# VH-VL binders against o27280: the designs that were tried, part 49

Target 1, 266 residues: o27280
Amino acid sequence: MDSMNVPEVLEIKRIVEESESVKTFIFSWDFRREVRPGQFVMVWDFRDEKPMSVSLIDPVRSEIGISIRRVGEFTDRVHGLSEGDLLGIRGPYGRGFELMGRDILLVGGGIGMAPLAALADEATARGMRVDALVAARTADELLFLDRLEAAGVNISTCTDDGSCGFKGFAHERLLTLEENHDMAAVCGPEPMMFQVMRILDERDVPAQLSLERYMKCAVGICGQCCLDDTGFRVCAEGPVFWSQELSRVREFGRYRRDPAGRRVPW

## First folded at step 1 (VH-VL)

Design mD5 (framework fv_marstacimab)
Fold by OpenDDE, second read of step 2:
Structure mD5 (fold): chain C 266 residues (1-266), chain A 118 residues (1-118), chain B 112 residues (1-112)
Amino acid sequence: as target 1 above (266 residues)
Amino acid sequence: EVQLLESGGGLVQPGGSLRLSCAASGFTFRSYAMSWVRQAPGKGLEWVSAISGSGGKTYYADSVKGRFTISRDNSKNTLYLQMNSLRAEDTAVYYCAKYTGKLFFDYWGQGTMVTVSS
Amino acid sequence: QSVLTQPPSVSGAPGQRVTISCTGSSSNIGAGYDVHWYQQLPGTAPKLLIYGNTNRPSGVPDRFSGSKSGTSASLAITGLQAEDEADYYCQSYDSSLSGSKVFGGGTKLTVL
């Protein structure tokens, strides 16, 4: 119906260095096209195209941001860009997070905090109480802490090496937190999400989780991001799923498909 | 205080042209998309057109596509609507509306009346 | 015909509770898009009344409340006052209409 599938060439308005390996690229955005936390866009550097989560939705400045972790050739090129340079953006795509209740818990690991940061902004703007458990390998890899604090989010940190906050994994820290949240949103390494989901289910806390899969078309056609048994397409039915939906997905927390379609264990 | 003031309305014959203006103040004009919404006498609200903050993107309802042109001058904090090939059904109060990134209109002008009649 | 369906009119006596429904479909309210409400007093421009399903802008009394469920939304007015007599419009977003904002047909509220 729309030209949503056509990349728009946008100028990088601003770049925020979130960490040594993560940058947020900010663009002017026409909010005539709605974008929701949890949705993703396809980023085109005129050579290759990759899906990236929206991490900033700013209605005051009419801007969006995408946070990109440096992990390969594509992201290396993107990280070499400067303000004023151009990128192709198409989307947004996928199902985003839904907000419900008064008290929500966010659990994020590494770059998984990107969509959750956007969700936090929306939730706090709506007057919701937001607790966020931010996990990373080390203190210097914790993302968006200042931004979350400024938004009024109650932050708990967790690091593998104990360099900041709780020493251990997110699901371990979660066991020590209160249980009275109305909803949870989770994004990070899939093994982390799997453990977190289990705990939330036991606590009867409705949970939404954002999955990462190789996505090529972003429109549910190519099937590259199709989940085994269910036929769920992460780009179309996701990337945000309810825990009840993921309970039906055999591969969740166990393995994924690589670009060649091979099983790759987590 | 946000203010939106429409002007340019009036009586015009079918097939004629009219240009509406909306003077904006009280906010960073270039940072927000703007819209025109119209209301025929005794009828409901109908979205007509929208333009991005920078002016780079424009959108139109099917009912006015090809006939109306939305534009803006950010240096003058002014929104425009060029209406060509006007029809009787275009008769309405035309409101200038500011909308947020969450797709609702937080401020409206008082409107300007456009009457298309032979 | 409006994409969002509202009753043409509702009425109530002062002090009573009235509700105005807004019925959409799977491509707008049912798709999870927020519903917003506007109040239009006679002879005036619309004013934002509720945004994001349940939120009140500054200056809007707490006797106005919004809710959303499934493919429908509702505006509730408690302690009805004479000054509440106006037209009320719901508004949302429809993904099937090239990203268009869509309005309800409007509801005329009469205070008896």
Scores: ipSAE 0.000, ipTM 0.467, lowest interface PAE 15.9, mean pLDDT 92
Fold by ESMFold2-Fast, scan of step 1:
Structure mD5 (fold): chain C 266 residues (1-266), chain A 118 residues (1-118), chain B 112 residues (1-112)
Amino acid sequence: as target 1 above (266 residues)
Amino acid sequence: EVQLLESGGGLVQPGGSLRLSCAASGFTFRSYAMSWVRQAPGKGLEWVSAISGSGGKTYYADSVKGRFTISRDNSKNTLYLQMNSLRAEDTAVYYCAKYTGKLFFDYWGQGTMVTVSS
Amino acid sequence: QSVLTQPPSVSGAPGQRVTISCTGSSSNIGAGYDVHWYQQLPGTAPKLLIYGNTNRPSGVPDRFSGSKSGTSASLAITGLQAEDEADYYCQSYDSSLSGSKVFGGGTKLTVL
């Protein structure tokens, strides 16, 4: 076993309330163990372990942040914790985002904005021009807007209900933004990512997309993470993939597979 | 709890220089963009300049480009506006304002008066 | 001229309703940017009154409400009180301008 597979018990240094349903838990981190945007960690509350994307990477302060949305029993328990409480963290795992070119478009939906916030920090530190399309169901669920604005990111927003910015979905807003970028990074619900990928492909913008549904296979020993038609092992080669890799996978954004291997629509 | 306190205003002759300061407290200063907004006597609000939380990105209204420089010291929780080549039309109360990612100003200081006159 | 247009003044009697308009264009309000409102009491700094078209900060009475349609927005004040006498400013964002952050010219509300 490598050292990344052993959980380290860390004290919650700070908690930032991002919204009613999302909190960022901040821990001291030894950056001799490198962490890159797009990677995730396994969070252990001493009962259950769940994968969570890293949303803050701050070597100057020696901190990482993990943003967690309240959606079930595990996340409800974690949201009940206070500064000074302990959590087990192991990782990081997975391939991170790669940066290229002079400008980048970020497209994030809901909690998918978490890994993209970390990427925005790295891209701006490298002197890239960063445009972000931030999408959510409602204004209250738009995440990291203050952090993105503080970093100098050019922000566009959309909400399903029209409570902030454009009224509609991310791909509908993207169609009204006819600017090309050297690359894009996309993270959010898989149907949203599929629609966004199609538009970026039409514009010849190479994109990286994060497939968070496969993060449970973090240690790379699980063959069930194979994607249809290609044989890619998402846990070993992901969760971040280039759009050209995903364009060969017919299931992406269209259907998933149940434990018996049967196709079920999104 | 959030407080913004401006200082450095005063009387200056046309062509002169002046440096404004804004001391911030009650929030994580480095995490928020900051702006200067001015108001000439008896007139409306005019946005002047903005700076990102890191200080790496700065923005200016066309009326002040090349003459004003915005900066910040995150270790001291202080925002600055260096004003050069001042003109009579720069006479105004200058407000320090905290700017959000939803593109509005949630907190304002009390302002400091700059008078450019002979 | 101001990029966002407001009437220079509006008046009403105690208990009445008044509406203050904010008219923009396709490059700001019409492009989907939200409208925010600030209240400036005589001799004081501006204070956030409405953000994101319709939202009230904690402590702002529900007598104040905002709306947005097309290229315009409105601030409605019901049950007017003497202490509502102030200047009101709308604010939005215009990506086509170098300055980007744009304010309306302001509306002086007089409570008769």
Scores: ipSAE 0.009, ipTM 0.549, lowest interface PAE 9.1, mean pLDDT 85

Design mD6 (framework fv_marstacimab)
Fold by OpenDDE, second read of step 2:
Structure mD6 (fold): chain C 266 residues (1-266), chain A 118 residues (1-118), chain B 112 residues (1-112)
Amino acid sequence: as target 1 above (266 residues)
Amino acid sequence: EVQLLESGGGLVQPGGSLRLSCAASGFTFRSYAMSWVRQAPGKGLEWVSAISGSGGKTYYADSVKGRFTISRDNSKNTLYLQMNSLRAEDTAVYYCAKSYQWGAFDIWGQGTMVTVSS
Amino acid sequence: QSVLTQPPSVSGAPGQRVTISCTGSSSNIGAGYDVHWYQQLPGTAPKLLIYGNTNRPSGVPDRFSGSKSGTSASLAITGLQAEDEADYYCQSYDSSLSGSKVFGGGTKLTVL
């Protein structure tokens, strides 16, 4: 076993309130251990362990951030923590995003903006033009707007209820936009990603999408995150996939498997 | 240098047909949706049609639906507009326009004049 | 007749501030669709002036600015110059017209 597979107990350096349901936990990080946008870490609260995307990568401050949405028992406990408290972190794992070209489109839904925010920072630092379509159910669930703006990202928002920006879903907003990007990065609810991917494929825009599945080992051993018909392991071959890879995945946008391995429709 | 160059305009009788072309250079043509926008003499701009990068999706203004067909050949970096059943009200300068961010057009051709008259 | 309504003409003296309004409806600007602005000098093709409501392409002076609120948008020109004399068009998207891109009727700006 690689030492990388052992959780390091880290102190929460800072907590950022992103929204009512989302907090970013910031840790000091030794950047001798490389981390890329799109990769994830396993977060251990000494009771349970969950995969979380890296949402902040700051080599200057020697910090990383993990954005966590409050959705269950584990995240409830984590959201109850304070600065100075401890968490176990192991990783990073998985395949991150690749950047290419000069112009990039980010399409994110809800907490899916977490890895994309990190990608935005890298892209802008590299001198790329970054456009971001940020989607959420309501205005108060839109994430990282101030951070993205500060980074020089051109932001377009859409909300299901129309409380901010375009009223509708991300793919609907995308249909109203003209393609002019060398590549796209997508992360959010899988039905959203499915529709967005179809549009981007039609427009001949290379797209990378970050999938979410139940992951336990994070090292491609347990097989719980395997995708049907391909054998792709989200933790090893992903979580970031190219659209042409996902085109081979039957379950993508259609169903997922629960912790027991049963098919659950989206 | 990014450039669009329209051609194919001219004089045609009502009910006639014309095919416009737009040659693109200086950018990856297939990566961008393209549009036709027209302007009648002394009048404002009117969006006519659009086509996706791959050519798989096409869009038309109601005023030209069923009569005009937009297409593209990405191997030739060329956009086309087949205009059938032309009417006097179709008389205009027709511009080829490259899609930009959030639905805007950043590059325009010089335009080609289409005159429909008996 | 245009889906987006602009004043037919505006005028100002050099150095002054002028504004051009673009009034839409709940199916276009009011629906949250972006507004873009174009400048068309006499005898030339349109030029992108503002995109995404407030953004300036490279080469466009900062004396040009765009804003959007409710069902309307506005183009502001400060420090008016003689070379600003042109036609200006707003453009957006309308969901009620089978997803059509729509232009305003245009505004002729005269520099006095």
Scores: ipSAE 0.019, ipTM 0.595, lowest interface PAE 4.6, mean pLDDT 92
Fold by ESMFold2-Fast, scan of step 1:
Structure mD6 (fold): chain C 266 residues (1-266), chain A 118 residues (1-118), chain B 112 residues (1-112)
Amino acid sequence: as target 1 above (266 residues)
Amino acid sequence: EVQLLESGGGLVQPGGSLRLSCAASGFTFRSYAMSWVRQAPGKGLEWVSAISGSGGKTYYADSVKGRFTISRDNSKNTLYLQMNSLRAEDTAVYYCAKSYQWGAFDIWGQGTMVTVSS
Amino acid sequence: QSVLTQPPSVSGAPGQRVTISCTGSSSNIGAGYDVHWYQQLPGTAPKLLIYGNTNRPSGVPDRFSGSKSGTSASLAITGLQAEDEADYYCQSYDSSLSGSKVFGGGTKLTVL
């Protein structure tokens, strides 16, 4: 049996409540199967299977963590589980982040901080200098601040309502920061990522962006994950893309797909 | 000029305590994880402990867990190792080392000798 | 007791090629963790020679190279010179030891 394409039934060892709407589920992991920040796994509750980004990679405890936001029926059921309960996990899948240079910038919006928190842990453990811009609509939606601080990350916060840090959007805060970074990693709502990408491109900072499109490509069905202008398949060629790849896509930042795969303006 | 300078080594009796310091200069100290690595006379290198840039996360080799405490003062650019319940097997040159890409150590101090003997 | 195994000694003549092996297991090199190499001249602190399996820091000559395959890594020194006489250590990470950085036992290189 191919262990990447068959779900392994794993016990939930620990659950961390990150916020009212976000929990991290922690499992024992055999690191002979390499997992890199930016990759995702398919989570199976024995009824439905959904892609989830890996948010914790902990070789000290031989554990991985998967952070899940409560947004629908599947995630509501998973949030109802307890330590000791079982979930099916298969993967990892997709292209992870590539660490380049010495100094990096992370820009995360909401749950988009989850894969970036794993990247921050790896980068700081490797001795890289890490600056993080953590953005959310409100202060209670800022995720992983304690974990980022514990990892040695230099943190800037930004909230739409001004309840914590800079009042405004991530790209507005980024315009006030004049830092030389060797690379950036960005994950969050697509309009935020588009604006951040444009600024980083103008500054000649190579950026990697993680797309949260509908992800059925891991099972070979992915018309909805296809980017219109280029034909990119998010789970086959992503979810992490370099900014140079996304700059050729007219859909990115302008249009989204509804659940039926139809193009809809942002 | 990037430099690490250790101090605080010396002779101590078994069961005693000693505090090592490492003064850092020439780089943004708060941005880098730091480690202590030791080398017993005529023996190889052994990783002892590590601390994240903020000081919020610490790691220890099993041989020193519960006895040694790593800490840092980023306002003073200084790394510390508090060593308690010292044993003869802890006799070594102790190096402080700066973390680098992918878990390597790019900058090392010249070491400070700790001798545990009666 | 190191979890990474190196030969205790290797030797060569000036101009020759020598290789130093670093043998690990499924919990370290075999799990995909990177291997780094250090040179320690007598009476001095270790110096980073190779990081991330194959990369050289600024100032390290290109006659030093690293490689990794399966559960093992190797350091190759071509055009051996008298000043290369030193102890060499590999370093990686081991997930089974409460997650710790681990060093090989060291290899003494003698230039004949």
Scores: ipSAE 0.006, ipTM 0.405, lowest interface PAE 15.6, mean pLDDT 83

Design mD7 (framework fv_marstacimab)
Fold by OpenDDE, second read of step 2:
Parts: C-alpha cells; sequence; structure tokens
Structure mD7 (fold): chain C 266 residues (1-266), chain A 119 residues (1-119), chain B 112 residues (1-112)
C-alpha cells in the first residue's frame, strides 16, 4: 500500500502522436501491479503532478500508455519530452470499468476516449461485440480510430462541425443509433456525459461514466475531489461511477469545484 | 412467438375514465420499452405514450399529457394505459406496440381495442 | 397536420412500380433519425414493413424497398400485386417535440 504512494521513475519508451494536441506516452510496466481500464495514475514531471487515465494496457509487451492532451503548463512541459526522458508515475488509483454482457457501447468525447480505448481492447479480447461512438469538435480531434478499428470495434463518429460522421453532439448521434447493448461506458466532457446518461437511462441500459475532478492526493484523504451531497471522492469511489450513483450527485453535469473549492459552472 | 393482447376498451361518456391493458408474451417483457398507438376511425396512426422497460421513464404525446398515465407490471407482463378526462377526439382503436431496445420502430403490434367516447 | 407528410393516395396497375414519399424536416428525418414503414391491410393492425430506412423484416418480399435522402424518405413497390392494396405509414423521431415518435398521415394504395 505504501509503495503505491511513491512515484516510480520510469523512462518513456515510446511516444505516439494521436493528434495535434494529444500524445500517448508508453512505459514499461510490471504487471504484478494490476491495472484496469478506467483507473488513473499520477504523473509527476518533478515539478507538478497530475492525474491521467491509462489508455493502453499491454500485458504481452509489458507496457502501459498514458494519453495526455496539451491544455496547460504541466502538459506543455510533458509534451516537450522525448523518448528516453523520465517521468514519475504512481498508482494506479481509483475504480475502473466493469465489463458485463455480450454487447457493449462506448461513448467518448475528445480525450475521454483514452480510458475507453483501453476498455475496448479488453472487451474485444474477451470476445465481446464493441460499438464505439467517438465524438470530437472536428475530424482532426477524433482519437484512436485506427486502433479501435484494428481491434474490431464498430465505430460511429460525431463531430461538432460535421467534418467527419454525424454533424452534432454525441447525445444527438446516440438518439439515431438503434442497437442492442448490454452496458455502456461513457467518458468525455461532463455536459456530454450528462445528456448521454439521460438517454441511456431512458433506454434502461446500464451505464458507467468516468468523471474528471481536481485531484491532489489520489488516495481519498485530501477531499479536493469530493462530490457535493454524496461525499463521493472521485479518486477513491471513482472515477468510474454507475449512472445510479451519479443520479444522486447534484453537481453532475452542472458544475465542479476548482482548486480553491469554488463552484465552477460547466 | 411474440403476442400482444389488448383489453379494456368500450363505450364511455365524455369526462369519463377507462383503463386499458396489454398482456404480453413470447419475450422478456422487462427488457423492452412499450408504447400505445391509436387510430381514430378512418384516420391515421398517432403515437400516444411510451414507457421504458423498468417503468422508470414515461413519455406522452402533447394531446394526452395530464390526462393519460402509462404504467406496467413486469411481474405480470402487462402494460397499462389509464385514461382520464376522456374526450370525443380520444375515440380510436388503441394498439399495444413493442419495439427493440434503443430503436423507435415497432416490430410487433396487438390487435387493438376500441375506445368510444360519446354522450 | 401530421409531422411527416405523405400523399393521401397512390395507385398502380398490377406489375407496375409505385413510390410513396414521406417528407419531414430538419428536426426529424433531416436530423438523421431513421425512417420506418408500416403496412396496414384493411381491418387489420399495422405490420412492420421497413425498418432503419432500408431493412426488410423476415417475410417481407424484396419488391418492397426503402430509401432516405435529406429530409425525405421513400417507399418503393415493384411488381405491384393485388394484395399490396393497403394503407402505408412512415414513422420517425422528432427532437423538437420533446422526443416524440411521429407518423406520416398515411397513404392509401389502390391496385387498379
Amino acid sequence: as target 1 above (266 residues)
Amino acid sequence: EVQLLESGGGLVQPGGSLRLSCAASGFTFRSYAMSWVRQAPGKGLEWVSAISGSGGKTYYADSVKGRFTISRDNSKNTLYLQMNSLRAEDTAVYYCAKGPRYSSYFDYWGQGTMVTVSS
Amino acid sequence: QSVLTQPPSVSGAPGQRVTISCTGSSSNIGAGYDVHWYQQLPGTAPKLLIYGNTNRPSGVPDRFSGSKSGTSASLAITGLQAEDEADYYCQSYDSSLSGSKVFGGGTKLTVL
């Protein structure tokens, strides 16, 4: 348990450029330390530390991948790194996705596809039928399409500008899809997830959703990622939640708390 | 084989109430949303109401909102439509309809039950 | 009055090809929602004829076909037969009506 809280300094083995703003950093991994899709690790660049979802789990190559979108100072520094450079990794943390049934629907928006890509690999390896709705603002921001296709995933795309696939938002595209699924996994912008969850609930499809909150400790002690009313800690009870759990969370899809604890509307 | 059997139709005065039932068999009832669709004599089809498999979500056409209530008993494989404050324009054959998960179409229909609202 | 517009009637002789149009808007067919078709023989309940724009359920002859483009859909019947005389309805979903399922007004097909 104590070992999980100490960052391990790992060499970047490989960097995959997923898009203009997203890179996947691949590390050697000792799989005696189990990792599940939907779990996250804390990435330390020796100055700051941020939670990142695991996007690749390869027991055959003994590797994991972390996909990072360039969005601020920390990620700018990380994106400046090269193969052979070092990062600190501690974890994994949090509750990952559960797989059940024969047919699974994945709904991902932007970088939210990162944990879902890992889940897709596991699901297809188990012989499940996987449909994925991949959403982004533009075609150039769609992630992991080639990887998903290679895995045997049935892909439907959605873009805000219509540059690829359905023109509109993920929840709008979802309304046009008429497939049978035993469960769904959702990750992306929270407003998207909120709308998608509503549709899935109306269709009586069990759904798991991965939330993003400000996380500091990753071990459930600091309370920075605590959700209002329920007391759920995203780093401990999540980040993956069932729709029934999120239905009890008033702030879901409405607002989040910033590092100072202030409400920030979506 | 999927079977849907409607009952409860009849003659009622304006302002009256009726409760329709639909007995379902041949499929896992709780796994599918169910709908009511009606057809006035000599007229077209009109969607009336729908309910999710679990019964947690209900939907209504504007023409019946506030007056009709859709419900289901999954232990009895039965769909219901409580119709209150009935009007002459509610006169129609009422069909119970099943659709697949997610989809908006109806793959199975009952034979229908006639509701007549007249003074 | 109906959200989806159909011609009230069409006719054809046996062996001919007939088409039934279904015109919607940007909030239903134009929004990308699927169009479905039903056949209703006189004195009977509707029967699913086409689902998901182009798909035929088991038992439906291949002389029935569906298509969709833009804000409209079409049902085509080739090799018209006497038993095809019926009412035909298109159906879709409309996002502007609080997520309502919507039908066309129906088309009466007469076989001459």
Scores: ipSAE 0.006, ipTM 0.520, lowest interface PAE 9.5, mean pLDDT 92
Fold by ESMFold2-Fast, scan of step 1:
Parts: sequence; structure tokens; C-alpha cells
Structure mD7 (fold): chain C 266 residues (1-266), chain A 119 residues (1-119), chain B 112 residues (1-112)
Amino acid sequence: as target 1 above (266 residues)
Amino acid sequence: EVQLLESGGGLVQPGGSLRLSCAASGFTFRSYAMSWVRQAPGKGLEWVSAISGSGGKTYYADSVKGRFTISRDNSKNTLYLQMNSLRAEDTAVYYCAKGPRYSSYFDYWGQGTMVTVSS
Amino acid sequence: QSVLTQPPSVSGAPGQRVTISCTGSSSNIGAGYDVHWYQQLPGTAPKLLIYGNTNRPSGVPDRFSGSKSGTSASLAITGLQAEDEADYYCQSYDSSLSGSKVFGGGTKLTVL
């Protein structure tokens, strides 16, 4: 019996309101179960279980944080909980980010900043120089800016509507950044990640991308997360993939599959 | 104006070594990845190696991997290519090249330095 | 072997139009990576001629134009002049070859 396969019932120690639509739920954690940035846990409200990325990893306080956006029935119920309430947590699961080199670029869109915030903490603790491009549709949807600043991260912002920072998309803002990086980590809407990946690939910046829809593959739930690669299918463990793996996959950034297996454009 | 000036080429025996240098000026050197591109006599262009702006990440074509080492000294605005275990196939003009920040093309090239590997 | 295929030679008379093709695959041009073109005059370093499929650097005459369709790109030269006699190289990025910048084999343009 592996304890990571059985949900542990944990008390919500603190709740941080990140925005009107995002909350971070903080739990005491025994770090004998190692947790790495880019990994996820299964969150169980005693009715449904959903994968959620770990957004805070704090061994000093013995805490983890899980950031959740309101997008449906499960997340609406979880958002209704208070400090002292209980949730089941199982994991961690999945492949985490790898850090290499002396400087790193983080490119996050919306809730995609959650796993990147945890990565920023680790990168700065290792003495790396960290630049973050934080993108959202509007200023009130930009996440973790204060936390990134406190960690010593150099922050650039962009919003689709121009309400904060550069007016435009993440890939347009990326073209105006001053310094090249030894590596990048990217998480956000798949069309954004595709555009960013192409730019980073052309500049020989190796990138790791975190894809929410492939979290289920790591726990054996979703056979439809198999990636076609020139006629050969690879069912990856996820959620973190190198750009070299994804740029060979025609589906990435172009279309997804519905429950019937049909191609649906992004 | 951007300038790239290569040096260090010459005649060398098979199995020998050479170190190429590229002196850069006219731009913030540390902020740009740099590349070496070579051209054998009468043949086409071949990308050889690249290095990130900080020097923390290096890349090599399979044909030179394990034999060539790219490096840079940002305090001197100089790019290097250490070439070991040289083969006749490495005979080429070696160009130092710079791209813009986030595109794959080379907007500036040096004049090139000739490396001849011959017995 | 070159990953991007160009004809080894093309020729034309002064005032004519010539086109040089660059044929790739799904791992490079077909994957959406831009195509760039370089002109190499005899005895000189390559010079950027077209970048980002269609753009000309300052100082490049409008007689030179680039285009891209599917897995292929083309360089068009109109009003051909004796000074255009050179080697022309296309360049892109190939995701299948450990993140490599890749060049075409080159095309020798002869002005008759």
C-alpha cells in the first residue's frame, strides 16, 4: 500500500484570496513525501476528485498551497469552504520541472502562474536569476505579482486590454524582453503556450511547458492524452513536457479532441 | 554599429587543435545568444554551435559534439570556439554570427576565419 | 544531407524574373517556423536578404521578395541585374534535430 495512493484528510489551515476567481488553500504537509514544482495533487471534497497543481511549497513552515480557479461545480463547492474545513489530498503526482543554467524565464497566463510561482521560489532559492512574464486578459486577473516580487523575481506584465503593463499577448511582449535566458518554463492557455514555444524554440531557449489537460495521464485516467508523433503515438506521463517533445506533436496549440475523439480547433 | 571580428584560423594537422575568437562591439553582448556557422570550400552553410547570453547553456551540431567547446567572456565581449580532434571534414571558413533577441535568423555576420585541416 | 531542399542552380537574363524554392517538412517550415534568406556574393560573408518569410532589411531592394506556403518557401527576384549573381541560402529551424537552425543546400544564381 503506497500512502500517496490513499487520500489523506487535511484541515484547511489558511485561505489566500488571490483574485475574485482564484483562492490558494494552504495545508500542513509532511515533507517526507517530497513535492516538486510542476507536480499536482488530487483534491477530494468527499464527492468528486480533481487534479490541482501545487502552487506553494514551503518546507520551513511545513506547508503546501493549492491554487484553485472557479470554473465549475467542484471548484465552486471548494471555494465555499472556510479555514478549519477538511479536504482529501492524494499525491503528489506527475513530472515536475527541471532547473538548469543560471537564468530562467517564466511565462504564465492566468491560473498557469500557480505552478510557476512554486518554481520561482525554488529557482531563486538556488541562486538563479528569474524573469517572469505574467499575462492575463485584464489587470485584475494577473496572479502572484506580490509573491513574485517578494521572491526577488524581475516581473513584466501584459494584458489583452492594456489595463496593466504591455497591451497585447504574451508572445508579443516576449519579443520586447531585454535578455536571453538559459531556459524557460511556460504555463497557461494552450494557444498562448504554442506561440511562446515557437519563439523560444527559434531562439534556442529550451522550454518546459505544463499542460493541465495531461495531468490525468499521470494517474492513468485519460488514454486520450496520447500524443501523435509522425504516425507514432506516445502517451506521456505529464503534465510537464520539454518544448522539443511538444513541437513534434501536430495537435499541440492547434486542436484538441472531444469525448468522441474528433478534432476541435482551439 | 554592430561589428564581429573573427581570428585564430590557420593550417592544422588532423588530430590537432585550434581556438577561434570573435570580438564583438556595438551591442549589449551579454544579452544575445551567439553562434558559429561554417562553410566548407565550395559547399553550403552549416550551423556549428550556439551559446546563451549568460554562457550557461551551450548547443552543438552532432558533427562536432564532444570535440568542440563554445564559450564566451562577457567582460571582454568575446566569443570563443575551442576545436579539438580536428578532421579534414572540419576544413571551412568559420563565421561568428548574431541574431536578434527572439528570432532564428542571423542579422550580423563576421568576415570569417579560414581553418584548414590537412596532412 | 540538407533538411531544406533548394535547386542547386538557377539562371536568367538581365531584366527577367527568377524564383528559388526552399522545400521543408512538417518538423520545420510545416511546423510554422519562419524562413529567412541570405545572399552570398563571391568571396564575402553571407548577408541577410529576407527575414520572417516576407520582410526586407533596410537597404535591400524591393526587387527581392519572399513568400511561404505550407511546407515550402520561395525567394523571387525581379528585374534581374548582374550584381545579383551570387549563392542564395534559405534558413529555418527544425524541431526534430535537437533544436537546430537548419540551412538549405544553397542555389547558385547565374546572370547570363
Scores: ipSAE 0.006, ipTM 0.449, lowest interface PAE 12.8, mean pLDDT 84

